# Ledger of designs, part 9: VH-VL binders against NAD kinase (nadK)

Target 1, 268 residues: NAD kinase (nadK), of Syntrophomonas wolfei subsp. wolfei (q0aze0)
Amino acid sequence: MKIILVNNRFKENTEKKAQEIAGQLSALNVEVIIDNGLDEPYAGTVDFIMVLGGDGTMLRAARRYGQRAIPVLGVNMGTVGFLSNIEINELAEYLPLILREEYSLEARMMLEVAVFQQQSLLTRVFCLNELLLRSNSPRMLSFALEISGQKLEPYRGDGLIVSTTTGSTAYSLSAGGPIADPQLDAFIVTPVASHIINKRPLVVSPEREISLHLLEEREAIIGIDGQIKMDFGAENRVLIKRAPHPLLMVNLKAKPFFTSIDRSLQRQ

## First folded at step 1 (VH-VL)

Design i11 (framework fv_inotuzumab)
Fold by ESMFold2-Fast, scan of step 1:
Structure i11 (fold): chain C 268 residues (1-268), chain A 122 residues (1-122), chain B 112 residues (1-112)
Amino acid sequence: as target 1 above (268 residues)
Amino acid sequence: EVQLVQSGAEVKKPGASVKVSCKASGYTFTSYYIHWVRQAPGQGLEWIGGINPSGGSTTYRRKFQGRVTMTADTSTSTVYMELSSLRSEDTAVYYCARAPEWLLSDYYFDYWGQGTLVTVSS
Amino acid sequence: DVQVTQSPSSLSASVGDRVTITCRSSQSLVYSEGNTYLSWYLHKPGKAPQLLIYKVSNRDSGVPDRFSGSGSGTDFTLTISSLQPEDFATYYCMQGTHWPYTFGQGTKVEIK
């Protein structure tokens, strides 16, 4: 059995804990590959991915490995979040179930994001939470949104978020988007500080294709899961669609989404 | 015009706490992180931590963890930094600074407050 | 912690001179996704620090074009092509790639 341990090298104690867990797994004849975020993703075949850390570490793991249809387990290390299933102090208890493959999988849809310049593909990335289009200056953006070829009236404001249902509690929520059941497949399109009073968040079918481009020359950026940033100008176009494979999240114990989000919103 | 205006100079005794304010104006307060940086006499700049005013989430440098608390009041567009258990080596000018893209956690500071001198002496 | 070292610690220059300040980090400042978070600041006694350059080479709005930044990985440079009277100050680089974020020790540009 081969397992990837994904950790955040820059967070205190996560590197030490990753080494400790790798030692435990090696003692059980499990081959361990450590991905601390500094190198390119591991290219070989693996059976399981264990993510040690908070939601940010899980988002990185999803972008790197989510399209490979490999079970991914989030193990929380003290950061409040929505993407982990068990706590680090529970890992020893659940490890026999992991090694025997006695767990359920929850499929979470992902976005496929393609950025073009003219007709040339510049980059293609996958993400679990969202794509953000944001102004990179004090000046607001003027941009076009098209949904499956249907051109909407122009948007004016600071930007736009295209989110999965998993991402509904991340930046989309901060921008006024709805909280969505992550078991649903849908895109949520949320305006960021729109200057047009009647612009509302949209919930659309995951079979839709969404495209964005600037209507005026402005400095803007595209953000992916709050972790990748790339420049976006009037010569660029972005196409967003459902990724070919969902992220397969390991479920070892019940984690009630609705009570968790309710408590998070009360104590912010 | 973007402005960050800090509270006035403080003189404290060792063991006391100090709370410095940073009032923001000229932009959407919840759209930008606010960070705190200090400069002790004759020393360089030292990052302390930052806060997202939108949710109140904070990140602190390890050496200040347990002694520093950052809070934000959205009704007054004001960020506070409280430092407890003050020592003489905490004597410094404390600056608040804005990070331009809070949604993408950009790690540079485009606007700074004027600074608050905190003197810790017995 | 990632250590950031500036060179020189101080220099003397005249108005119109070309000034070069270097910044070296103990680790690469390239994140795994290709982003490089290195910025430069100007600081004068009694005044707030001022952003000059962000993400290695991007000049902040309103900053004169005599200021330029370059570099990659661990080695970075701030250049002032023709020093003006208002440019006599202390300059700091900062890395934002690795936690905790760290500043260089500063380079004081003094009148010759």
Scores: ipSAE 0.000, ipTM 0.407, lowest interface PAE 14.8, mean pLDDT 85

Design i12 (framework fv_inotuzumab)
Fold by ESMFold2-Fast, scan of step 1:
Structure i12 (fold): chain C 268 residues (1-268), chain A 122 residues (1-122), chain B 112 residues (1-112)
Amino acid sequence: as target 1 above (268 residues)
Amino acid sequence: EVQLVQSGAEVKKPGASVKVSCKASGYTFTSYYIHWVRQAPGQGLEWIGGINPSGGSTTYRRKFQGRVTMTADTSTSTVYMELSSLRSEDTAVYYCARDHSYDYVSGELDYWGQGTLVTVSS
Amino acid sequence: DVQVTQSPSSLSASVGDRVTITCRSSQSLVYSEGNTYLSWYLHKPGKAPQLLIYKVSNRDSGVPDRFSGSGSGTDFTLTISSLQPEDFATYYCMQGTHWPYTFGQGTKVEIK
């Protein structure tokens, strides 16, 4: 068995813990590849991906490995979040189940984001939570939204979020979007501080294609999962569709979504 | 080990153009954004712009628009910054610097080139 | 542009002193995912700047633990708990949340 152990080099205790776990796995005749986030993703074949950290580390792992159809387990290192399944102090208990492949998988949709300059593809990225179009100054944006060839009336405001159902509890929630069951596949389209009061969040079929472009020159950025920033000008266009493969999240322990989000909202 | 090595000092006349190079080594060149920052004598640090070496997309501070061009050569792992229509106030040390984050832009700069002094005088 | 203002512009200190430098932004520096992209740099004449602190409070690799960062939203602080001879330098904060990225004007820490 070959496992990628994803960790965050920025936290020294997390790196030390990753080395300890790698040693334990090697003693059990498991080949371990450590990915600390600062190098290219491992290009070889692996059987399992273990993510040590919070939701941010899981989002990075999803972008790097989510399209490979490999089981991904989130192991929480003390940061409370929605994307981990077990705590680090529970790992020893669950490790035999992992090695025997005694777990279930939950599929989480991902976005495929393609950014163009005129007719040229500049970049193609995948993400688990959302794409954010945002003004990078106090001035509001004027932009066009098109859904599967249907041109909506122009938007005016600070921006727009196109989210997966997994991302419904991330930035989309802060902008007034609905909480969505992550077992559903849908795009959630949430305006950010819209000047037009009747612009509401939309829940859209995951089979649709969403296109965005600016109607006037402004300082704007495209954000991906809050981790990738790209400049976005009037000469740019972004196309968003459902990614070919969902992220396959390992389910070793029941984590009830609705009670979890309910408690999170009470704590604010 | 990560290194950014810049080209040597330049002396230019007003109205001329200067092209500064920044050669990267010790990491995957296309996985990190490169930024350019300058410091004029007696002044603070000023961000000029940045480039994604994986595709060549660029962002420039507005005051340099039309005068600055950033390019990347992936075969040599080198980023270039060309500044045209030089003025005396462009006299500064120019730095290239790597964004701290793999495959995203944090606007935090972890490794810096040694700096290139560009002097603009008649 | 998001303005970043440092205070003080300069200070005099002795080895062993506690030094505090503040940085204030004209807008919140919280990014969409909840991270705050504020970093601190040490700069000496003739040398390139050196990263000390990133994302408000995370110490870069190899940076001594006498350096610490704190703050939230628009108000940020760099603290040097016990100043050493090699710490006499100019310090800069930088925000990476809003385009264009902006530096503070710098704080010069001079030997008393």
Scores: ipSAE 0.000, ipTM 0.433, lowest interface PAE 12.5, mean pLDDT 86

Design i13 (framework fv_inotuzumab)
Fold by ESMFold2-Fast, scan of step 1:
Structure i13 (fold): chain C 268 residues (1-268), chain A 122 residues (1-122), chain B 112 residues (1-112)
Amino acid sequence: as target 1 above (268 residues)
Amino acid sequence: EVQLVQSGAEVKKPGASVKVSCKASGYTFTSYYIHWVRQAPGQGLEWIGGINPSGGSTTYRRKFQGRVTMTADTSTSTVYMELSSLRSEDTAVYYCARVEGIAAAPYYFDYWGQGTLVTVSS
Amino acid sequence: DVQVTQSPSSLSASVGDRVTITCRSSQSLVYSEGNTYLSWYLHKPGKAPQLLIYKVSNRDSGVPDRFSGSGSGTDFTLTISSLQPEDFATYYCMQGTHWPYTFGQGTKVEIK
């Protein structure tokens, strides 16, 4: 068995814990590859991916490895989040189940994002939560949204979010988007501070293609899962599709999504 | 080990241009923005602008627009900042820094170059 | 532009002292997704600035536990619980929520 340990390079205690876990797994005849985010993703075949950290580390792991159809387990290191399944102090309890492959998998859709300059592809990236188009100046954006070739009336405002159902609790939620069952596949299109009051979030089929471009030159950026950022101008366009493969998340422990989000929305 | 290594000190006359380099190593060059920040003698830190090495797109503070140009060479993992029409008030230490976060709302500047002193004098 | 003001501009302290530096912004630094992008940096003459705290209260990797950040909205504080010899430096806060990004004017921590 070969496992990738993905850890958070910003936490020295996480690096030390990753080495400790790698030693424990090696003693059980498991080959371990450590990915701390500094190098290119491991190119070889692996059987399992263990992510040590919070949601941010899981988002990076999903971007790097999510398209390979390999089981990915989130192990929480003490941060609040929605993408981890077990806590670090529970790992010893669940490790025998992991090694015997005694767990269920939950498929989570991902986005494929392609950014163009004129007719040239600049970059293609995959993400688990969302693409954010946002103004990088005090001025409002004017931009065009097309859904499967259908041109909507122009948008004016601070930006737009195109989210997966997993991303419904991230930036989309903060912008007034709906909470979506992550077992559903759908794009959620949420305006950010729209000048047009009745521009509502849209829930659309994951088979549709979504494209965005600016209608006038403005200082704008696109953000991907809050981790990749790129300047976006009138010469650019972005095309968003459902990624070819979902992220396969390991479920060792029941984590009730609706109860968890309900608690997070309580304002004490 | 993340390192940002800048070019050496420059002395320029008013009206000239200066081009400062920042060579990155120890991480995937195209995964992070590189921004530039300066500090003039006796003054605080001032943000100038940034570049996305993945596409070469740039964002500049308005007061530098038209005088500053940032470029990236992915083959050498190097970012350049060129400042033209130099004035005595451009005398400063110029830093490149790696950005964590998104351009419109960066978390912070996590790794910094050692700084390049640019002196503009007649 | 969002103005960021630090207080005090300078202070004198001895090793072992508790030091508090305040940073106030002219506008709320809460971003649309709910995060607050306020960071703190340590700067010494002839060296690059060093990140200490990001997103108000998160300590950067390798930063000693004596450094802590707190605050919300427009008022933020950096605390050094027990000043060490290497902590005599100028400290800057920085807001990344509003374009253009702005730094405070700095607080110089000087030896008594």
Scores: ipSAE 0.000, ipTM 0.374, lowest interface PAE 18.2, mean pLDDT 84

Design i14 (framework fv_inotuzumab)
Fold by ESMFold2-Fast, scan of step 1:
Structure i14 (fold): chain C 268 residues (1-268), chain A 123 residues (1-123), chain B 112 residues (1-112)
Amino acid sequence: as target 1 above (268 residues)
Amino acid sequence: EVQLVQSGAEVKKPGASVKVSCKASGYTFTSYYIHWVRQAPGQGLEWIGGINPSGGSTTYRRKFQGRVTMTADTSTSTVYMELSSLRSEDTAVYYCARDTYYYESSGPWFDPWGQGTLVTVSS
Amino acid sequence: DVQVTQSPSSLSASVGDRVTITCRSSQSLVYSEGNTYLSWYLHKPGKAPQLLIYKVSNRDSGVPDRFSGSGSGTDFTLTISSLQPEDFATYYCMQGTHWPYTFGQGTKVEIK
């Protein structure tokens, strides 16, 4: 068995903990690869991915490995979040189930994001939560949104979010988007501080292709899962569609989504 | 292991151009932005701009727009900053620095830094 | 551009002193996902700048625990609890929330 341990080297004790867990797994005849973000994603065959950290570390793991159809387990290291399934103190208890492949999988849709300059592909990335188009200056953006070739009236405002249902509780929620059941597949399109008073969040089929481009030259950025930042100008176009594979999240214990989000909102 | 190594000191005349290199090693070159920062004698640190080596997209501070060009060569893991129409006020130590934002939940901030390249512009 | 202002511009201190440097931004540095991207750097003549603190309060690996960062929104502080001889340097804050990235003007910590 070959397992990738994904950790965040910038979190307290996470690298030391990853090494300890790798030693424990190696003692059980498991081959371990540690991914702390410094090197390229491991390119070889892998049976399981264990993410040690909070939601941010899971988002990075999903971008690096989510399209490989490999089970991914989120192990919480102390900060509560929505993407972890078990706590680090529970790992020893659940490890035999992991090694025997005795768990269920939840499929979570991902976005495929392609940024172009005219006909040239500049970058292609995948994400679990959202793409954010935002102004990087005091001036509002004027931009075009197309959904499956249907051109909407121009948007004016600070930006736009295109989110998965998993991302519905992340930045899309803060911008006024709905809370969505993560078991549903849908894009949620949420305007950010729109000048046009009647622009509402849209919930659209994940089979649709969404495109965005600026109508005027402005300083703008494309943000991916709040972790990747890319410059975006009037010469650029972004295409967003359902990624070929969902993230396969390991479920070792029930984590009730609705009571978790309800509790979170009550505490804010 | 993770290092940024810059080219050596340059002496230029006013009106000339200078091209400074920054060679990356010990990590995946295309996974991290590289930024350029300068310090003129007796002045503070000044951010010039940054480049995404994966696509070559760049962002420059407005005061350098039209005079600065940043490029990346993925085959040699090297970023270049070219500054044209040099003036005596461009005399400074120029640093490249890695932005840890890409592939990291933490960021943007600069680590590691190159050792610096002194550019002297004199008549 | 987001303006970042440090206070004081310089200070004189002795080994063992507690030193406090303040950094103020003209706009909130909270990014859309809730993180605040304010970092602190130590710079000595002839050397590259060195990261001390990132995301307001997180100490970089290998940085002594006498360095600490605090703050929120637009007001941030770097504290050196007990100044050591190697700490006489110029300190810079930097905001990475908004493009263009901007540095404070620097605070020079000098021997008394």
Scores: ipSAE 0.000, ipTM 0.406, lowest interface PAE 14.2, mean pLDDT 85

Design i15 (from i1 with heavy chain D99G L100D Y101L D103S S104G G106Y Y107E E109T; framework fv_inotuzumab)
Fold by ESMFold2-Fast, scan of step 1:
Order: C-alpha cells, then sequence, then structure tokens
Structure i15 (fold): chain C 268 residues (1-268), chain A 124 residues (1-124), chain B 112 residues (1-112)
C-alpha cells in the first residue's frame, strides 16, 4: 500500500507529527510519500491520501490530487474546520480500518477553471471551494457574467464568487450566499459588495458553463480556493465548469453537516 | 532556519523612487506569500501589499495602487518592493514578512517571520 | 476596511506585574471555516516585529507561556502573566481575516 501524507513543514509541530506517522506506517509495511507543499505533486500511483492539517491543507491536496479518484482523509491537527473527518488523537484507533479499506466515500464536486488571454489558454486548474473575481483598486469592477451563453445585465461592484456546494460555507457564506447541502451538485454565484440593487446569489445547474470578463480596463484578481491568485484584466476571460471527477472524501465516522454548521453560525 | 534579510537604508528626494529588497532563506521561496508592512515615525504598522513568488501575482492596499510595484526573482530568492512618486509622508521603516503557506493575498493570514527593516527617508 | 482599536495606547508596569492589552474590531473576525485570524506582535525599536500569538490563542514556537491570548468575535485580549525585563516593548494586534489586513495602533509597555 502506498499513501501520500500531506502536511505543512513549517506549521507548529506538523513536520514532527508527519514524520512520526510516516514511521508508524512504514512499520506496518506501508510506503509513504510526504508532500509538504514545497515540491511538485507526486506523479506515481498511490492508494490513499492522508491530509494532516486544517482546511487549507485539504484544499491544496484536492487541487493536487482530487482529479485522480484516490480516497482523501482529512485529519484535524487542532484547528477548527469543515473538511476533516477525524482528530489526530483518533488516528491510531482508525488506522486498521484505513489499511483494510473499511470506510465509505463521499463525493464532492469540484470546479474546473480555465483562464484565457484573448484566445490563448493561460491556466487550467481545479478547486474544491470557489473562484473569486475581485477588484484590487478603489474603483468598482464592471464585468459581464454569462451562463451557458446567456448574457446577464452587467455587474458593478467589488467582485463575484462562483462556488461549489462544499464552498457554500467558505467565502460565499461571508459574502451572503446560501448554505448548501454538500450532497447536491450546483454552482452558487454570489456577488461581492454589489453597488446594484437586486443583485442576488444564484444557484445554477452544474451542467452549465459560466464565463466572466471585465467590461472596463481595471485592475482585478482571480483567486482560487484562497491559494492561487492571478491578475485579471480586460484581455482575460474565465470559463468555469464542473470538473470531470469529484473529490473522494473518506468517511470513517459520521459528521452531521447541518448541526455542525448551525453550531458554527452561533459563534459569528 | 528561516531568515528574511533586507537591503540597507535609503535617502531619497521627493518625487524619486526607491526599491527595497528582501532575500529569503531556510525554506522553499515559492511556497509562501511575502508581504510588505511599513511604520512611519511615531505611527503604527500599515500593510502595503503582498506577492506570490510562484507566478508573481500581487495585491496592493488601495492607497498605494499606482505607486507600488512588487516583483520576485526566484533565482536569488529575493522579493523587491518599489515605491514611486515619494513624498515626505513615505518616510518609514519598511518590513517584509512571510505569510501563511496556504493563503492567497485576499485570504486570511498572519505573519510568522519578518525582515529586519529598511529605513527609507524622504527629504529635500 | 475593518477598523482595529487597541487599548490602552500606553501603560507603565514593573517586572512581575500582570499586563492586559485589549483589541476590538469593527466587525467579526470569524472566517467562514470557523477560525478567527487575530494575531499579536511584539515590536522593539531597531528590531523586526515578532509574532507572539496567532489565531487568537495559539503561541508561536519559542514564545514563553507567560504570554496568552483570548477572546472571540470582535473582542480580544493579550495577557502577560508576569512581566519580564525583555517584555518592555510595543505590542500590536492585527486582523488578518478581512482583506486588506489592518493593525491596531499599538500599546507601549514602559518601565514604571
Amino acid sequence: as target 1 above (268 residues)
Amino acid sequence: EVQLVQSGAEVKKPGASVKVSCKASGYTFTSYYIHWVRQAPGQGLEWIGGINPSGGSTTYRRKFQGRVTMTADTSTSTVYMELSSLRSEDTAVYYCARGDLYSGSYEPTYFDYWGQGTLVTVSS
Amino acid sequence: DVQVTQSPSSLSASVGDRVTITCRSSQSLVYSEGNTYLSWYLHKPGKAPQLLIYKVSNRDSGVPDRFSGSGSGTDFTLTISSLQPEDFATYYCMQGTHWPYTFGQGTKVEIK
């Protein structure tokens, strides 16, 4: 069995814990590949991905490996988050089930994001939570949103979020978007600080293609899962569609989504 | 060990430009955002902007837009901040600081390692 | 921009004293995933700022346990349980939840 152990080398105690776990797995005849985010993604075949850390580490793992249809387990290292399934102090208890493949999988949709400059593809990336278009100057953006070729009235404001249902509790929530059941496949389109009356979040079929481009020369950025950031100008356009494969998240113990999010909202 | 080492003090005339460097060592340069923060005499800390050394994408606080440019040279693990059209109010100590590994410039962050600072004095 | 108000602006203390510094934000610093990105820094003239506390209550590596952070939502506190000679410095809180990131105005801790 070959496992990728995803961690952040420079976070508090994470490198030490990753090495400890790698040693435990090696003692059980498991081959371990450590991915601390500093090198290119491992290109070989693997059977399982174990993510040690918070939601940010899981988002990186999803970008790197999510399209390979490999089970991914989130192990919480003491941070509060929504994408982990077990705590680090529970790992020893659940490890035999992992090695015997005695767990269920939850499929979570991902976005495919393609950024063009004129007719040339600049970047094609995948993400678990969202794409953000945002102004990085004092001036509002003026931009066009098209859904499956249908042009909406122009948007004016600070930006727009196109989110998965998993991302409904991330930045989209902070911008006023709805909480969505992660079992559903849908795009959630949420305006950021719109200056136009009656611009509402939209819930859109995952079969649709969404495109964005600027209507004026402005400085803007595209952000992906909060981890990739790129400049976006009037010569650029973004095409967003459902990724070919969902992320396969490991479920070792039940987590009640709605009661968890309800409890979290009481703390805002 | 992680270190950020900045270039030395500069004295400039109003209207000039200044370019400050920040050389990183002890970690993978392209895996962390680098941010710039300044402190004017008798004032508090002020965030200016940040750069992703992987790909070179930048974000700037609105008040500096049009005057600040950040660049990264991966061959030397060095980030540069250039501030143009200098005014006396730009007299400050300028710091580079490392952001979180998995955050973008608009995403939540905190600064775990800082450079020693570069004093920029703007006087006639 | 999210406003961060720090109090007091200065205080005088003796070695061994308990020192409390407060930081308030104009809006909630809870991010969508449930974490709160408030951090505290120690700054001395001629030296780089140093991270003390991140995400409200987590001590950075090597920071003495006399430093502790607490709070939630919009109200946060840094406590130094027994002030040492090396602790005479200016302290800053920073909100890192909402872009652009903003600092409090600082609290100078001076010798009595």
Scores: ipSAE 0.000, ipTM 0.395, lowest interface PAE 14.5, mean pLDDT 85

Design i16 (framework fv_inotuzumab)
Fold by ESMFold2-Fast, scan of step 1:
Structure i16 (fold): chain C 268 residues (1-268), chain A 125 residues (1-125), chain B 112 residues (1-112)
Amino acid sequence: as target 1 above (268 residues)
Amino acid sequence: EVQLVQSGAEVKKPGASVKVSCKASGYTFTSYYIHWVRQAPGQGLEWIGGINPSGGSTTYRRKFQGRVTMTADTSTSTVYMELSSLRSEDTAVYYCARESTYVYSGDYSYAFDIWGQGTLVTVSS
Amino acid sequence: DVQVTQSPSSLSASVGDRVTITCRSSQSLVYSEGNTYLSWYLHKPGKAPQLLIYKVSNRDSGVPDRFSGSGSGTDFTLTISSLQPEDFATYYCMQGTHWPYTFGQGTKVEIK
């Protein structure tokens, strides 16, 4: 059995914990690859991915490995989050189940984001939460949104979020988007500080293709899961669609999503 | 307005220590790494190290290890760089600079988009 | 440490000239799913450095389109298509792929 341990080198104590866990797994005859984000993603075949950290570390792991159809377990290291399934102090209890492959998988839809300059592809990336289009200055954007070939009336505002249901509790929530059951597959399209009050969040089929481009020359950015930033100008177009493979998240214990989000929303 | 503002010029004797401050404003302080870069007279830019203001994790260039300490105060949105056992070759303009990507999960741009104005540190007897 | 070498160390040019500066690294700068972490900075005496280009070819906000970056692996180029009076400065490349981060020695662009 070969396992990738994904951690963030710059998070307190995570590299030391990764080494400790790697030692434990090696003692159980498991081959371990440590990915701290500084090198190319491991290109070989692996059986399981263990993510040590908070939601941010899981987002990076999903971008790097999510398209390979490998089980991914989020192990929380002390930060509150929605993408981890167990706490670090529970890992020893659950290791036998992991090694015997006695767990269920939950498929989480991912986005495929392709950025073009005119007709040339500049980059293609995957993400678990969302794409954010936002102004890079105090000036509002004027931009076009197209959904599966249907051109909507122009948007005017600070930006737009295209989110998965997993991402409904991230930037989309802050911008007034709905909380979505992560077991549903859908895109959530949430305006950011729209100048037009009646521009509402949209919930659309994950089979839709979403296209964005600027209608005026403005300085804007595209943000991916809050981790990747790209310049976006009037010569650029972004195409967003369902990624070929969902992220396969490991369930070792029931985590009550609705109770967790309700508790979180009552904090002020 | 996103900006980094550094403390004023310092004159120190060999063997002393200096502590330079870098105050951030106009953005979420804990969402971006801060790095320190220096330029000695007639020389190029030299990276010293960086700090994650969320939690205070640091990375230093080996030649400064044991002499440099970086700290962050989240209540004042200020990063500090302290350099001890000063030598005449430490005479330089010291800059703080923000790394341009969101912090926490480790996908970085590794580029410095916002810079402080610089602090001249002179080491002389 | 990864060595970063710029060429030339200095050049003389006139307003309107096309200026090319080269940066070479001792090791490949390809990292993290094909990303390459090479950036370019403009530096004038008495001023802070200013980011021009990041990840090889992406212009920072507000940077004029006469500045462009290109390259791959170990060989990178900054091009100024039509030099302006405010462009007389020292230019630095920096690699962020390998620890520690390293700067090139700089290229001074002087009035001819």
Scores: ipSAE 0.000, ipTM 0.390, lowest interface PAE 17.1, mean pLDDT 84

Design i17 (framework fv_inotuzumab)
Fold by ESMFold2-Fast, scan of step 1:
Structure i17 (fold): chain C 268 residues (1-268), chain A 123 residues (1-123), chain B 112 residues (1-112)
Amino acid sequence: as target 1 above (268 residues)
Amino acid sequence: EVQLVQSGAEVKKPGASVKVSCKASGYTFTDYYIHWVRQAPGQGLEWIGGINPSGGDTTYRRKFQGRVTMTADTSTSTVYMELSSLRSEDTAVYYCARDYYDSSGYEDAFDIWGQGTLVTVSS
Amino acid sequence: DVQVTQSPSSLSASVGDRVTITCRSSQSLVDSYGNTFLSWYLHKPGKAPQLLIYGISNRFSGVPDRFSGSGSGTDFTLTISSLQPEDFATYYCLQGTHQPYTFGQGTKVEIK
């Protein structure tokens, strides 16, 4: 068995914990590759990916490895979040199940984001939570939204979020979007709307293609899962569609999504 | 080891162009924005602009628009900043710096800095 | 551009002193999603700037615990609880919420 351990070296003590876990796995005859974010993603075939950290580390792992159809387990290192399945102090209990491949997989849809300049593809990225288009100045954006070739009336406001159902509890929630069961596949289109009146969040089929471009020259940013930031101008167009493969999340422990989100909504 | 290494000092005449390089190592080059910041003698820090090495997308401070060009070469993990039509006021130490992210996402803070490149513009 | 003003522009202090530096922005640094991107840097002559604090109050890895950040909205503070010899430097705040990114003008902490 070959396992990738994903961690964030810039968080204090996580590199030491990753080395400790790697040693434990190696003693059990498991080949371990450590991905601390400093190198290119491991290009070889692996059997399992273990993510040591919070939701941010899981989002990075999903971007790097999510399209390879490899099981990914989130192990919480003390950060509260939605994407981890077990706590670090539970890992020893669950290791035998991991090594015997005795777990279920939950498929989570991902977005494929393609950014163009004129007719040239500039970049193609995948994400688990959302694409955020936002103004980077006090001025409102004016932008065009097309869904499966259908042109909507121009949008005006601070921006727009195109989210997966997994991302429904991230930025989309903060912008007034609905909470979605992450087992459903759908795009959630949520206006960022201090200046937009009567624009409602949309829930659309994941088979739809969504296109965005600016109608005026403005300073705008595209954000991907809160981790990648790209300049976006009137010369650019973004195309969003369902990614070819879902992220395969390992389920070792029942996670009470609805009770967890309910408690989260009571906090400020 | 994560580091950014810049090219050496330059002396230019007014009206010339300068191209400063910033070579990244020890991390995935395309995962982090790179920004350029300068400090003129006796002055504070001034942000010039930034580049996404993954797509080549750039943002420049308005006063440098039309004079500055930032590019990224993924084959060498190097970002370049070219400043044209140099003036005596462009005499400064120029730094490249990486945009930090942690497990909660990007932080729009500069965690790793190059050592700086002194550009002197004199007749 | 969002203007960022630091105070004081300079101060004289002795080792062991408590030092407070403030940073004020011309408009709120809270984005539409509730995030605030305000960081602090230490800069010494001949050296690159060094990140101390990000996201208002998060101490960067390896930064001594005598450094702390606080604030919200438009008013932010960096505190050094007990000044050490290596802390005599110029300090800068940076706002990254609004483009262009803007630095404060700097606060020089000089030995008394």
Scores: ipSAE 0.000, ipTM 0.475, lowest interface PAE 13.0, mean pLDDT 85

